# Ledger of designs, part 5: VHH binders against DNA primase DnaG (dnaG)

Target 1, 371 residues: DNA primase DnaG (dnaG), of Nanoarchaeum equitans (q74mb1)
Amino acid sequence: MAKFAPVQYKYIIKAEFEIDGIVDREDIIGAIFGQTEGLLGMELDLRELQKQGKLGRIEVEYKRVGNKTIGTITIPTSLKAVETSLIAAAIETVDRVGPAKARFRVKEIVDVRSSKREYIRNRAKELFVQLLSKTAPDIEELRRELEEAYYSKQLIEYGEEKLPAGPLVEKSDEIILVEGRADVVNLVKHGILNVLGMNGINIPKSVVELSKRKKVTLFIDGDRGGELVLRNLLAAGADIDYVAVAPPGREVEELTNKEILKALKSKIPLEQYIKNLRISINNDENKEKYKELLSKVFDTKKAIVFDEQFNIIDEKPLEEIDKLPSAYGIAIDKILDNETYAKIKGKYQLILALDSNVNAQERVITLKDIQ

## First folded at step 5 (VHH; framework vhh_lunsekimig_d3)

Design B39 (from A3 with Y100F)
Fold by ESMFold2-Fast, scan of step 5:
Structure B39 (fold): chain B 371 residues (1-371), chain A 122 residues (1-122)
Amino acid sequence: as target 1 above (371 residues)
Amino acid sequence: EVQLVESGGGVVQPGGSLRLSCAASGFSFSSYYLYWYRQAAGIERELIASISRGGETNYVDSVKGRFTISRDNSENTMYLQMNSLRAEDTGLYYCAAKSFTYGKNPQLYEYWGQGTLVTVSS
């Protein structure tokens, strides 16, 4: 049983030891004080710190296993994080207890105040729910409005584009990348503070640059739009490590805590996501028709329009793409870019292209999708 | 033997220019999509420029307006013209060629160069 630390202590150092001999508690404590004496200067001498009340009583628990003494030590400290870490490291330099060889290794340094922060978080949440708790539907709408206002104030602006972000985006080695501001607000509400949103038509330069330095999980909606966001990120040169997907028909901005955690726990490597997507397309009953149309247009510098039965209606050179009639779909012999998309937007339900760097509303199938 | 060989890398001062070349042997570029990738020390490779069989080009935002990718199928060579170079452009530059065939036996052909070093320093 670990003893409850006084409010004055900020940290508790916990270290494990293995000593090649039979020793008692006082031998171990004496070795710690003796061998660390002078290593950190007079201000951080362990005996002096203990006399001043800045270092708590060293608690030792051990068992004897054959000719060895194995156990743990627990040391409370009221010192700052840097000083506590230096003392913890100094303890690891203790290599003998009397005539016996010894090894000490810090297992953890516990922030005593983290338990108080967790209590405040949970209690504030409970009080907030009590304040807004009513059975009327109008109260639920008011509650959502107040929650949105509160959590929006916790967001920071990231990069030159002033992107919506959680407060831990810079400090975390891992980030959760989402499409919009509403997604960021919802994740922050549920304690995901390393989230970054994209809040523009173009893939932000800050997102591409950040993706090269951090482990990125792209968290997308369970619909066609999410796949297009991934394509545009990859086309822009972003380095995506994992993909997490909301349940089918659900948007990240509306997910519950349980749904968010389930999706993030079920994240898969980018390569596996792309492989699974291609397997899904390969099993589509229309896959062979997509292949046929892309094969016909490939390396021709033309566009072909087709009906719902995949019969070709018309074809023209790419320079005359705006002269093609509206139809069920279009196949183009080029990478779908913003300039080309502007000329065909809203005229077709399906777009077949060599590649895509556009977040289109239509379903887009590329050469890379049909392997 | 199929291979891609990059050349043209070197040391250049900020604001300077370099032209990278990528020559193919053992296959023809005419049926391939062509790419330039960049890798800085300790960072994964990123796609910086691409050119399709039809000549359509794409660039990552950090190089757009400064770099130009081009292809010469007759010489079986692709190029990357790099202007207004910055310290951040320092890295290993890789060329790649990819092609996909349809039909009863669809196949992906993918080839990579060994990389050429570009150092932008004063």
Scores: ipSAE 0.000, ipTM 0.122, lowest interface PAE 18.6, mean pLDDT 80

Design B40 (from A3 with T101V)
Fold by ESMFold2-Fast, scan of step 5:
Structure B40 (fold): chain B 371 residues (1-371), chain A 122 residues (1-122)
Amino acid sequence: as target 1 above (371 residues)
Amino acid sequence: EVQLVESGGGVVQPGGSLRLSCAASGFSFSSYYLYWYRQAAGIERELIASISRGGETNYVDSVKGRFTISRDNSENTMYLQMNSLRAEDTGLYYCAAKSYVYGKNPQLYEYWGQGTLVTVSS
């Protein structure tokens, strides 16, 4: 059996009063209702609001001090903040209780829900910390690890060197050749199943042999390291048909699906790639300086070291090349071979030579490059 | 047709000798730097000996004092005399001719032989 609708109060008005007379609870409540009547219009009449259950019972606590009555009133409301504030202000206008002068002052309006919101905030934080303590903290890192583990199961080992490869390397007439295992995993993850990786610095014999019977696209990073890989492949006798390049500064192993597809769609024939590299060198503002230095060293049997402005610092016969100081660059009157490179490795940023049979870490410019 | 053709390869015992020849057709050696390269199974092709247009020779340390490169421009042929052969000398031997022409269009001219097999075993 229903007696009253459940009422949820949102705010509690607390006001202090001082009355210059001896009055009772009913006198105080009567003054509040009587003196606020009509001030806020009919919608905010305190008697009507109490009948509707929107205003709670007015609680009064007081004590008598001589011929005065002092105390507090407490009024619960289910009204919005604006309406509650208007009622609180109206109560402050009460200036008498019966024949006695009175003063009412609101000391606070309590938001009943604030303590519950504070609890929810604090408890949610605590529960979140407990959840993190049971699992790894980095969800993105976990996702990456799970993807790598899943797609690595689709890799096969190709050839005697057990190279990392996609499952369609043998069946496909076209191969995507990449530098390392991480590149293979990334391409397989994105549905490229005819990918073959190389294990490190040496060009595997299986790669050279496969390249002669398949159409090969070399997919390289968007940095100079990729150009060195191409040079090494060509020196080893590999038949490369196309070159695809990752965006500048990006590595194949980190590319998104869109970046992979864009790079592969933008692949160019090997001859065009080499031509473009030579055009880049030919558009180098220093091309004439490279030509001048190579011309000066040509047929002299010497090496010449030079600074960043291409001023000659020192020169020595080739047999004394190891006695030359470190500098910006060196020009040598020979084909750069492994023996000569061992003597100058790490001493220069730029090597100018008649030709090269070495995959050098430094930028190497030859006569072919400047023609 | 422009080509380099090697000959003189074969099987020899350790400590033995071989002479490789490289004959050019379709061009003259006189303006070219001449080279011998060696490639063993699974190893990158390495330059072992060179001879300049003026006859100056250069050798990799592993063959210095044992191998002698020479050129005969009149016969359009180059040679590699290999003495005191070791098991490590086994491989395919390639001759090459390279020349830089500086002019209207600077260019490196480069020709390679087909390779000849040298096996040092007992």
Scores: ipSAE 0.000, ipTM 0.149, lowest interface PAE 19.3, mean pLDDT 79

Design B41 (from A3 with T101R)
Fold by ESMFold2-Fast, scan of step 5:
Structure B41 (fold): chain B 371 residues (1-371), chain A 122 residues (1-122)
Amino acid sequence: as target 1 above (371 residues)
Amino acid sequence: EVQLVESGGGVVQPGGSLRLSCAASGFSFSSYYLYWYRQAAGIERELIASISRGGETNYVDSVKGRFTISRDNSENTMYLQMNSLRAEDTGLYYCAAKSYRYGKNPQLYEYWGQGTLVTVSS
């Protein structure tokens, strides 16, 4: 096997000296080699180490001040820390240069690699900041992705559908049910470990089954999206006990610890939430338009379809409801039942009816909600 | 036009492989969670695989180790690599893209493919 020659030094010994006489570089180097000879054994002889390339060239910088020579020496070494320290200590034992008295003191031993590691640390930080500035950054989205990656390792998968959940979802008697993974991450981040998330419009069977065994608080945004999630859960047969609502304009996934705790402490029974929702509809800016459309179809045995501005597009007898075009909304002169719903499902965003005995996916407003 | 189009379904013998593709047009996958669902005879549509925006994957136990979901945002396409196929893998496979970033209304930012049939038979 060939002998390997080191390509770089690991340490640099820096020592200062003061010599009571006029001497040259060669005198100083000669004294260092001569007076350290044999002190550390044959393996650490400075001449031999330099010949082997393990000790670099000794650099000497000096100035003459009166009858004294004062300066520094720099010695690179590829040896380990222990051997380097021994050599440094041996150099401090040099007490003369020729006939002149001398003192050598090691100022520092520089770990060449520590300087490189510090450079890497600082440069990596700079490059990271530059990358964030130059890329097409939704910085809030990138931050959220990084937080999701970090906190996701605290999450478990629950049920057959592998739903995102906190680690205490099975052990706790109470469950906080939220819409999505980002909500779960935010709640787990704030110490709420009995949280379970859903995967959108298809209500998971695991959620419905769990809701029958646990006390469930549905934690939603206060907007129309939260209302839709509740309607879908109830239509799927979920047993919801309480509803907690995020502040207006706020989503669960962005709430602070204080906002989360306040909302959960202010949770209300499902029945009270439904009652409050109907009161809210009665205070809706479009209430008069809902009332007008319902009044127009009342006792006519017809259905009316309308656009986003509540302008009537078309109308037909209830027997021909399936012939009406898709539009923003429909008003019908009957109770919304399963048969009627099957004919209009997915065609409208808003359904106005005299009453309802079906849990529709769409927003349904009844005469009772506005009377 | 906004749509998801699946391809790669067909008939294969037990132990065989198929690769399903789902290509999106009219919108970008980059902000969406991506899913593969399966509907087998006598069973409601079930989630079998998912991949997050950051590439985190999840699988039901019956396909874990055999199926691999992946996404290519630059090609606006997602894939389901199905290996070691079994008779019980027979069904309609649906791809879906869902966003939970906008008001949590999944209907507003939710897209579904039309379904592709996979039949595993000897």
Scores: ipSAE 0.000, ipTM 0.124, lowest interface PAE 19.3, mean pLDDT 79

Design B42 (from A3 with T101E)
Fold by ESMFold2-Fast, scan of step 5:
Structure B42 (fold): chain B 371 residues (1-371), chain A 122 residues (1-122)
Amino acid sequence: as target 1 above (371 residues)
Amino acid sequence: EVQLVESGGGVVQPGGSLRLSCAASGFSFSSYYLYWYRQAAGIERELIASISRGGETNYVDSVKGRFTISRDNSENTMYLQMNSLRAEDTGLYYCAAKSYEYGKNPQLYEYWGQGTLVTVSS
């Protein structure tokens, strides 16, 4: 009967007025309804439109300036642009309020939807960046829609060493650190934009410096090579907070979106990763043999090569390490550095050393690992 | 503060026995590899015996079967039991504790005792 369904307004008409007399809100509204009656036909009568809820309440703000009333009116409407424009023009024809002369002029018609669309566009981008920076997001559909706007030509060069990086490395509070350029490309392709890659076998100074001011998650392959990268980072003084590991036998550069998100969600604190690594080495049936060989070589300035049964085959001073035969493994009385590694690379499956500063392909076990 | 203090040195006849002790203060032996070194007059200091964190021992050939290194982490002390002593065993005996830690830079932590004299009289 008298009740109508709620209606959403599409436009807001804003008009200024100047009236040569002292009038109040009801005088102004009455003049608007009265003087526009019949101008636009029965379908666009302002009084009927307000009854139907298609025209909202007319807001009036005014002030007195001498014997004049000056102010603004605001009229919400759910009508189409054409009808709204016609109503705005009709309001401008109001030339009196009671016995007082009046002038009305439309200043603007606000499209409520345009403002909302612009807000959604900007806010969605902000929220997407925030989700990527704080945690591995599980809102995969939204992520995919937003990344399509941004995933071409996104890699930048970071630091003095010109390291491969995503565009949000500097802006993000959290960094995903990976081994190489191919890993960076795969993560950026899947919308992870706060990723930094290490380029080559040496730990870059820029990586160490950045790690001290950002929360760093090291994201490594599911093989033993990833463990060696972590050791080299820690040896170089990098401040690593979390470790994320790809599935066994999988490389970061080949992971799907779901695999990346799952690995990052399953990240563990550095201390827990090291503890788990030590437990794994401590449960190795050959742990006591590793200890024996490292203890035997420690402070001798020698290297010892051994077979699969951990029988010593040969030994030589460190300066003659390149003269030792290929074997199952080697134990050296020094920190494994790039110079030494170059002399033994590819000759052994297992390297036992006091510590390591290189990204070796072989399994490396150090003094701290056998604690 | 960090200190290693050796004791148990002295004069013995050939064929005699001595037990050297090395006590640590200011740090725990639990995370360290422990060593005994010997320095004879006019000869460079040489490694005699070592013991790993897990208790695995290693000896230079000249003392194998005669010397026994051991550690007691609860008492923060290590020992060198020396049997069947020979004139060539005469020298200053040093204990050492060494460990690796990662951090700002990779570091070898290395602590030495002051030395204890062992003299095997002819």
Scores: ipSAE 0.000, ipTM 0.099, lowest interface PAE 21.1, mean pLDDT 78

Design B43 (from A3 with T101G)
Fold by ESMFold2-Fast, scan of step 5:
Structure B43 (fold): chain B 371 residues (1-371), chain A 122 residues (1-122)
Amino acid sequence: as target 1 above (371 residues)
Amino acid sequence: EVQLVESGGGVVQPGGSLRLSCAASGFSFSSYYLYWYRQAAGIERELIASISRGGETNYVDSVKGRFTISRDNSENTMYLQMNSLRAEDTGLYYCAAKSYGYGKNPQLYEYWGQGTLVTVSS
């Protein structure tokens, strides 16, 4: 009824009975109401409480054994613990059902809310785990900031150039060589402590000297720039044993632990890496055109610019290289050095040179690559 | 009380084996990244091995193939199995657990053990 809000039962009274006679449910329920009437006052009269919905329907399960009726009763209640306990005790005072002797005994009072509270605790934990997953981007960014701050403190300075390095660079027989400080930080936070980084465009003397004493794996980005870092190291006299390459388009500084371990596990001997580079260039449909252009510029002290079909557009002495127009590519009769690169940077997609000591953003092909 | 307690350290001959244990009390390992660090005389404490929440492991080159880190979240314990021990493995071994708190203001929770001594000697 609208006058009474819906009631949730708080407790369930469970009692056993044994009656020395043949009786039915209505007899048993009638005896419970009748014999408890007046015992707890008018406010706790069981019949009235049931009419108000504060006491649920009395469920009776029984079996007849000879002239006896034996079974259980179940009574839901929305009353407080004290009132529920009083009602339970009052039921135990029922000693007759009609003319038959009876005995009632409460076995337990179940707190329905206890089960619901336990469910809420467990379910809330599950939902919070799911919410944490949805906020993962914010947490990942904060994790990176805290980890970078922490693991940067693990770095040491190596050599006279004060290069960024992991703490085991000197102690380890094997070194992982990377391009920059950010690469060192990323490897150190993933447990690679024998890592050494290079600062800037010149190959440090400490790197060359260390490479002659240690087994060195060069770990490079998955872009074309990594090839030039290797060339610069070899030109400086460094002894590189293996090459590990990040996945295509990925940089060492951003790799996950799994990506780092996979790349290092897949490292290849230097000789095999160089062979693979040569095979890639040899399978390039334009290899003969690269050879032709380099041959044309060789010993001329000139630079030649060409279009996508490898037709020469213009040529000038090397002293006037900055006067050449932007085009698909340029071939130069010299080793690509920092001074020359500064004059042509960003003007071409392809650079052909006799050799290179620069880490260029463009694709650079040298005589060594096509022989 | 929140603490990490290492055990299993001792004196062992070169080529021998030791198993270190790290037991946590007052918190659960299940949400933590777990680490073993080593400190030898005269040098800074160094990270030897790590294991992620998902069981992914990482090792320094000098111990790779010889040491194995593992975790048992149900027993709230982490292990370091050390085989083929060398004189240079001598040092204090520390376990550590690191994790982030939940919410808009997550905090790094970092716990360290007291260290257990491993001596590789005759």
Scores: ipSAE 0.000, ipTM 0.074, lowest interface PAE 26.6, mean pLDDT 79

Design B45 (from A3 with Y102F)
Fold by ESMFold2-Fast, scan of step 5:
Structure B45 (fold): chain B 371 residues (1-371), chain A 122 residues (1-122)
Amino acid sequence: as target 1 above (371 residues)
Amino acid sequence: EVQLVESGGGVVQPGGSLRLSCAASGFSFSSYYLYWYRQAAGIERELIASISRGGETNYVDSVKGRFTISRDNSENTMYLQMNSLRAEDTGLYYCAAKSYTFGKNPQLYEYWGQGTLVTVSS
């Protein structure tokens, strides 16, 4: 039926007609075939196209108004847009139905598949956006989850803090100490079974205890965070023998087997690592600014507060250090001790002092660092 | 005032033994890594033995099995027990103590003794 336009019909021609006479459906259809015969050549003869199934059955709806027959015709076609348009135009040339004068006018050509194509277009865009937004990060997250599940079965829990560790941490005379669980998983994945991980800001007591009876290599990322981890370990009394550093821009948790082995083979004694840190500070582009601020505060018994461009914002006697505003940094004319630190903790990103005896969260630079 | 003073050096026959001592004043060994270095004629000063804060020891191959480094934090003294001495062990022996302070930029405190002479000869 005309209600169902299967995949074989691509377009539907809808035309209206007005005939100055009383005619039946068969008369109208006969006139359409007869009057268009030969107009479009043999390839587009309507009767032949219908026999071939390329043109569907012509549906006619009409009403009689006095001596006139008025209505619409609907013609399904599987032809291309160009051929369909030519047939529609040819139908408009029909000027008689039997002895009666007739006029046909195309109202529209409906693309039967347009609604399906619009749905496909819109849905494809949605699916593409979903795929694009999730592809890189979600695939990497899934990889990490699968690796975590698989290699975690090889891990043990060490100490009261239940720290992530390789199965040989207790039996080995040498321990590789890393910051977190993901680092432990990556090292165990690559056959390094004497690895111990730490979690959080506080250094676990089990790590300090173990470090006193084992040879410890601290394996850190090459960034500033690694220096802070070492500082905290030393402050907690841990016995660190060597430091191994991941390649620049790389995290221990993402290293390949070759990168891990190269870093561990290139481990340096703790003394040499600390010496290298001091040399790095002495080559800091801001070294002269640190020197200038320390020289300005030296022997004044004052503290000076400065901004990110090293411009002095305020200054006060050391007795009033707690009255100074928060800023980028502070320079003090004394050794940074616990009592002084308690008054300035959390207010500055950088502390310049004559010397330091405290475990500060902020970056501390002393006269010894800038010699 | 901080200083390290070595003692126990002297002349010894091949196959003999000596015990070197290094006493600290002005600071406590408990937070320091401790080392023995030697300077032989025509050779640069070399690290021969070390002991960590936790008591773990390391030795250069030429003295391994013959020398023993130890520490006594209560007496603030470190030792080097030298057994089966050879002519090539002749040299000036130095003790050193190194420690790291807390802070965002760790500081190295490094102290050296003046050296004690060990001569292995008949």
Scores: ipSAE 0.000, ipTM 0.132, lowest interface PAE 18.5, mean pLDDT 79

Design B47 (from A3 with G103D)
Fold by ESMFold2-Fast, scan of step 5:
Structure B47 (fold): chain B 371 residues (1-371), chain A 122 residues (1-122)
Amino acid sequence: as target 1 above (371 residues)
Amino acid sequence: EVQLVESGGGVVQPGGSLRLSCAASGFSFSSYYLYWYRQAAGIERELIASISRGGETNYVDSVKGRFTISRDNSENTMYLQMNSLRAEDTGLYYCAAKSYTYDKNPQLYEYWGQGTLVTVSS
């Protein structure tokens, strides 16, 4: 333990651990020194290096989870990259803390100067956003752009389509499948590294192929768009095992850690999800009203807007859909596509259409949903 | 005629093994998710094992490491290999095959076997 450190540290070894027992900091540090003794020779003995000031004080952060101790250690070193890497590897060989079984895994080796440059880069971006917040209307857009830039460095490109993915997508036996890049960024931000994104509603071949050899949880938004994604995946031949759903009105890309963990813990088998969906549609007290409105608009080449009591308040040809007032709902005599959706997004609570090719934030009911 | 026919149930002592079979007629397993459900006396029917179209398996915690679900699409049959059987494994075992289509007329295709009795007793 060095109180005064005259040497400049060059690297910080960060390792995570899981110990099958209740232990304290001194037990963990003692195991690291004891079990690595002699492995790398006398010149790289950890106690001797600490005595010389070349290895800094080992910092330990931990939490008790049942009968387990889980946490992170940080070890500063003034050694060269090769020696630091050898020490990091030696720490991974620690398999016991006292009588308790232990596993250590190196998370990263941080170049101290690189860490400071990264802090400056990120902090400067934050300060710039704060400065713009006085006059800029699109602060949420800027925030998401900065998060994308920061967390995207942890992402890999998967398959020939270069899909956004977490670094453990190939190594994990289970994957979390999401619609878009922003969803991947949010899950990686919260430590979920076995996530794969699809870049929208077009189902990539790599996703279908991976789904056949992995256990797949489809994690969808709490709106009708998630149902369209599932529909397209099943049509493409993907093997989906579970469905996890974000809270109603919430998108995966904006969920907190607590919301993500709750949704994943509450995942249900695909077949139960489909069964529940059919039951919900059949029990909707407004099903007859949806049928009536879709029947009225069918083959008219018009859009009809209606109030909360399902009374028609206005109608116009489809080419004038953008001229219709905001209301409770709209029924359209066409398949809801991205071009049409762009003209009506945010104006209605409910959209009735012949079919849908769009991941909409509103509730969308189609002819298929009311059969 | 669409039918799932189960076989392999019976009486076995604790620690013993049984293999259940489920044969389909009138349709092909190849595009279906396949399941084994168990119903014990006084307990709701529960999902104990599943196998995806690609062969990915899932198990309820109480049977993990003891039961193995498998499928043979060429024989149009699925299996449940049950090892290290316990008294609490006693119940009616149902096979099921499920698929969903989003074509012109979206349908959940759901087929169930008649159930086969497994009794674990000394």
Scores: ipSAE 0.000, ipTM 0.130, lowest interface PAE 18.7, mean pLDDT 80

Design B49 (from A3 with K104S)
Fold by ESMFold2-Fast, scan of step 5:
Structure B49 (fold): chain B 371 residues (1-371), chain A 122 residues (1-122)
Amino acid sequence: as target 1 above (371 residues)
Amino acid sequence: EVQLVESGGGVVQPGGSLRLSCAASGFSFSSYYLYWYRQAAGIERELIASISRGGETNYVDSVKGRFTISRDNSENTMYLQMNSLRAEDTGLYYCAAKSYTYGSNPQLYEYWGQGTLVTVSS
């Protein structure tokens, strides 16, 4: 077939011929142009269409069999289907080549783009199925996992508890203290290499010891759970200098670079944070309800569970705390310790206690908070 | 007993809306990353929406602008608001809650619901 640009030609006419004589390519092509002249009007003259580039070069393949010439012609066109069909029909009217009798018959008209369209249809279907099976959120989660794995290689283990830490924790005079490993990874990812995380719900001895030697900024989530982490650190004897807080409702482990830098630049001295915290709790519209429930449970050696309206649902001795139903909240007549927390973890949104020694996931309010 | 229970599934016309709910009992959502997955016939289970503990949301492109995930930690419930529903949204919808432990060997805690059927009919 003659070389042509697929985008330029739309169709290829393929015709067979049988000529009762010995002829060459130029004779055959000349007969096609000559005998079709005027049949389709001036606008569809084949010679003129070829000059305009709308008709491609006519390719001829033939062999001689006795006194006959038999073969095929191939004609590319950039014309529409209707015009191409008219030209194909006109070619079939060619009945002579020079003095020799001839017969032409169109075998097919090939749509040059059909193979490309079929490929596009099939490939588009494949790609669409792949896109549906690998969602954008799934790819985002995978990206986060890969980034975490990469930056985790920069982490060291600190102290006997093998706490997750950035490589500059020992070299830096200041450290950023966070709650967990995912927080450490996120800060290291953003170039903060003097970060130390805690393991589990107890305050590690290594954290307390390091805090006495370094300037410590505690970087906590924008929820009330972070406030309880601070309280537990102070109860354990940690020396905290500053507090940085993630935006309201945001977790340190998911902060962007801009959010991290803004929070750290907005860090406040510990004493100011405690003052602001106590003012916030004092302005809580439910403060009097917390006082009432804690007063009711105080010196009873019981725990009381209550609904979202602060109505008491049930009460039991502290020894049977694990038998109380799940509810909105619980008030206990003791210091919230690890043993007690293990029995009530995940069962309540709010815990009211005389004091707390644990990093609870739930909001914990103590007598000191409401005085 | 720890469980997630979905509700709100059903039959709806194309272009209609449904709101799915996922309620947790026996544990608190507050420390968990929350997800909605779906499984349609001939397609593996896919993640369609997520919401972080801080409220940051992510969506697969095919539902972005049509679906909204939200969480209410005080009610221990998450929601999926589904608008402009299409036939291809038909499937089983699952909620999931995941949390990572602190430590040098992090462990994933994850809980799954039973699934709720959503059928978008002609």
Scores: ipSAE 0.000, ipTM 0.087, lowest interface PAE 22.1, mean pLDDT 79

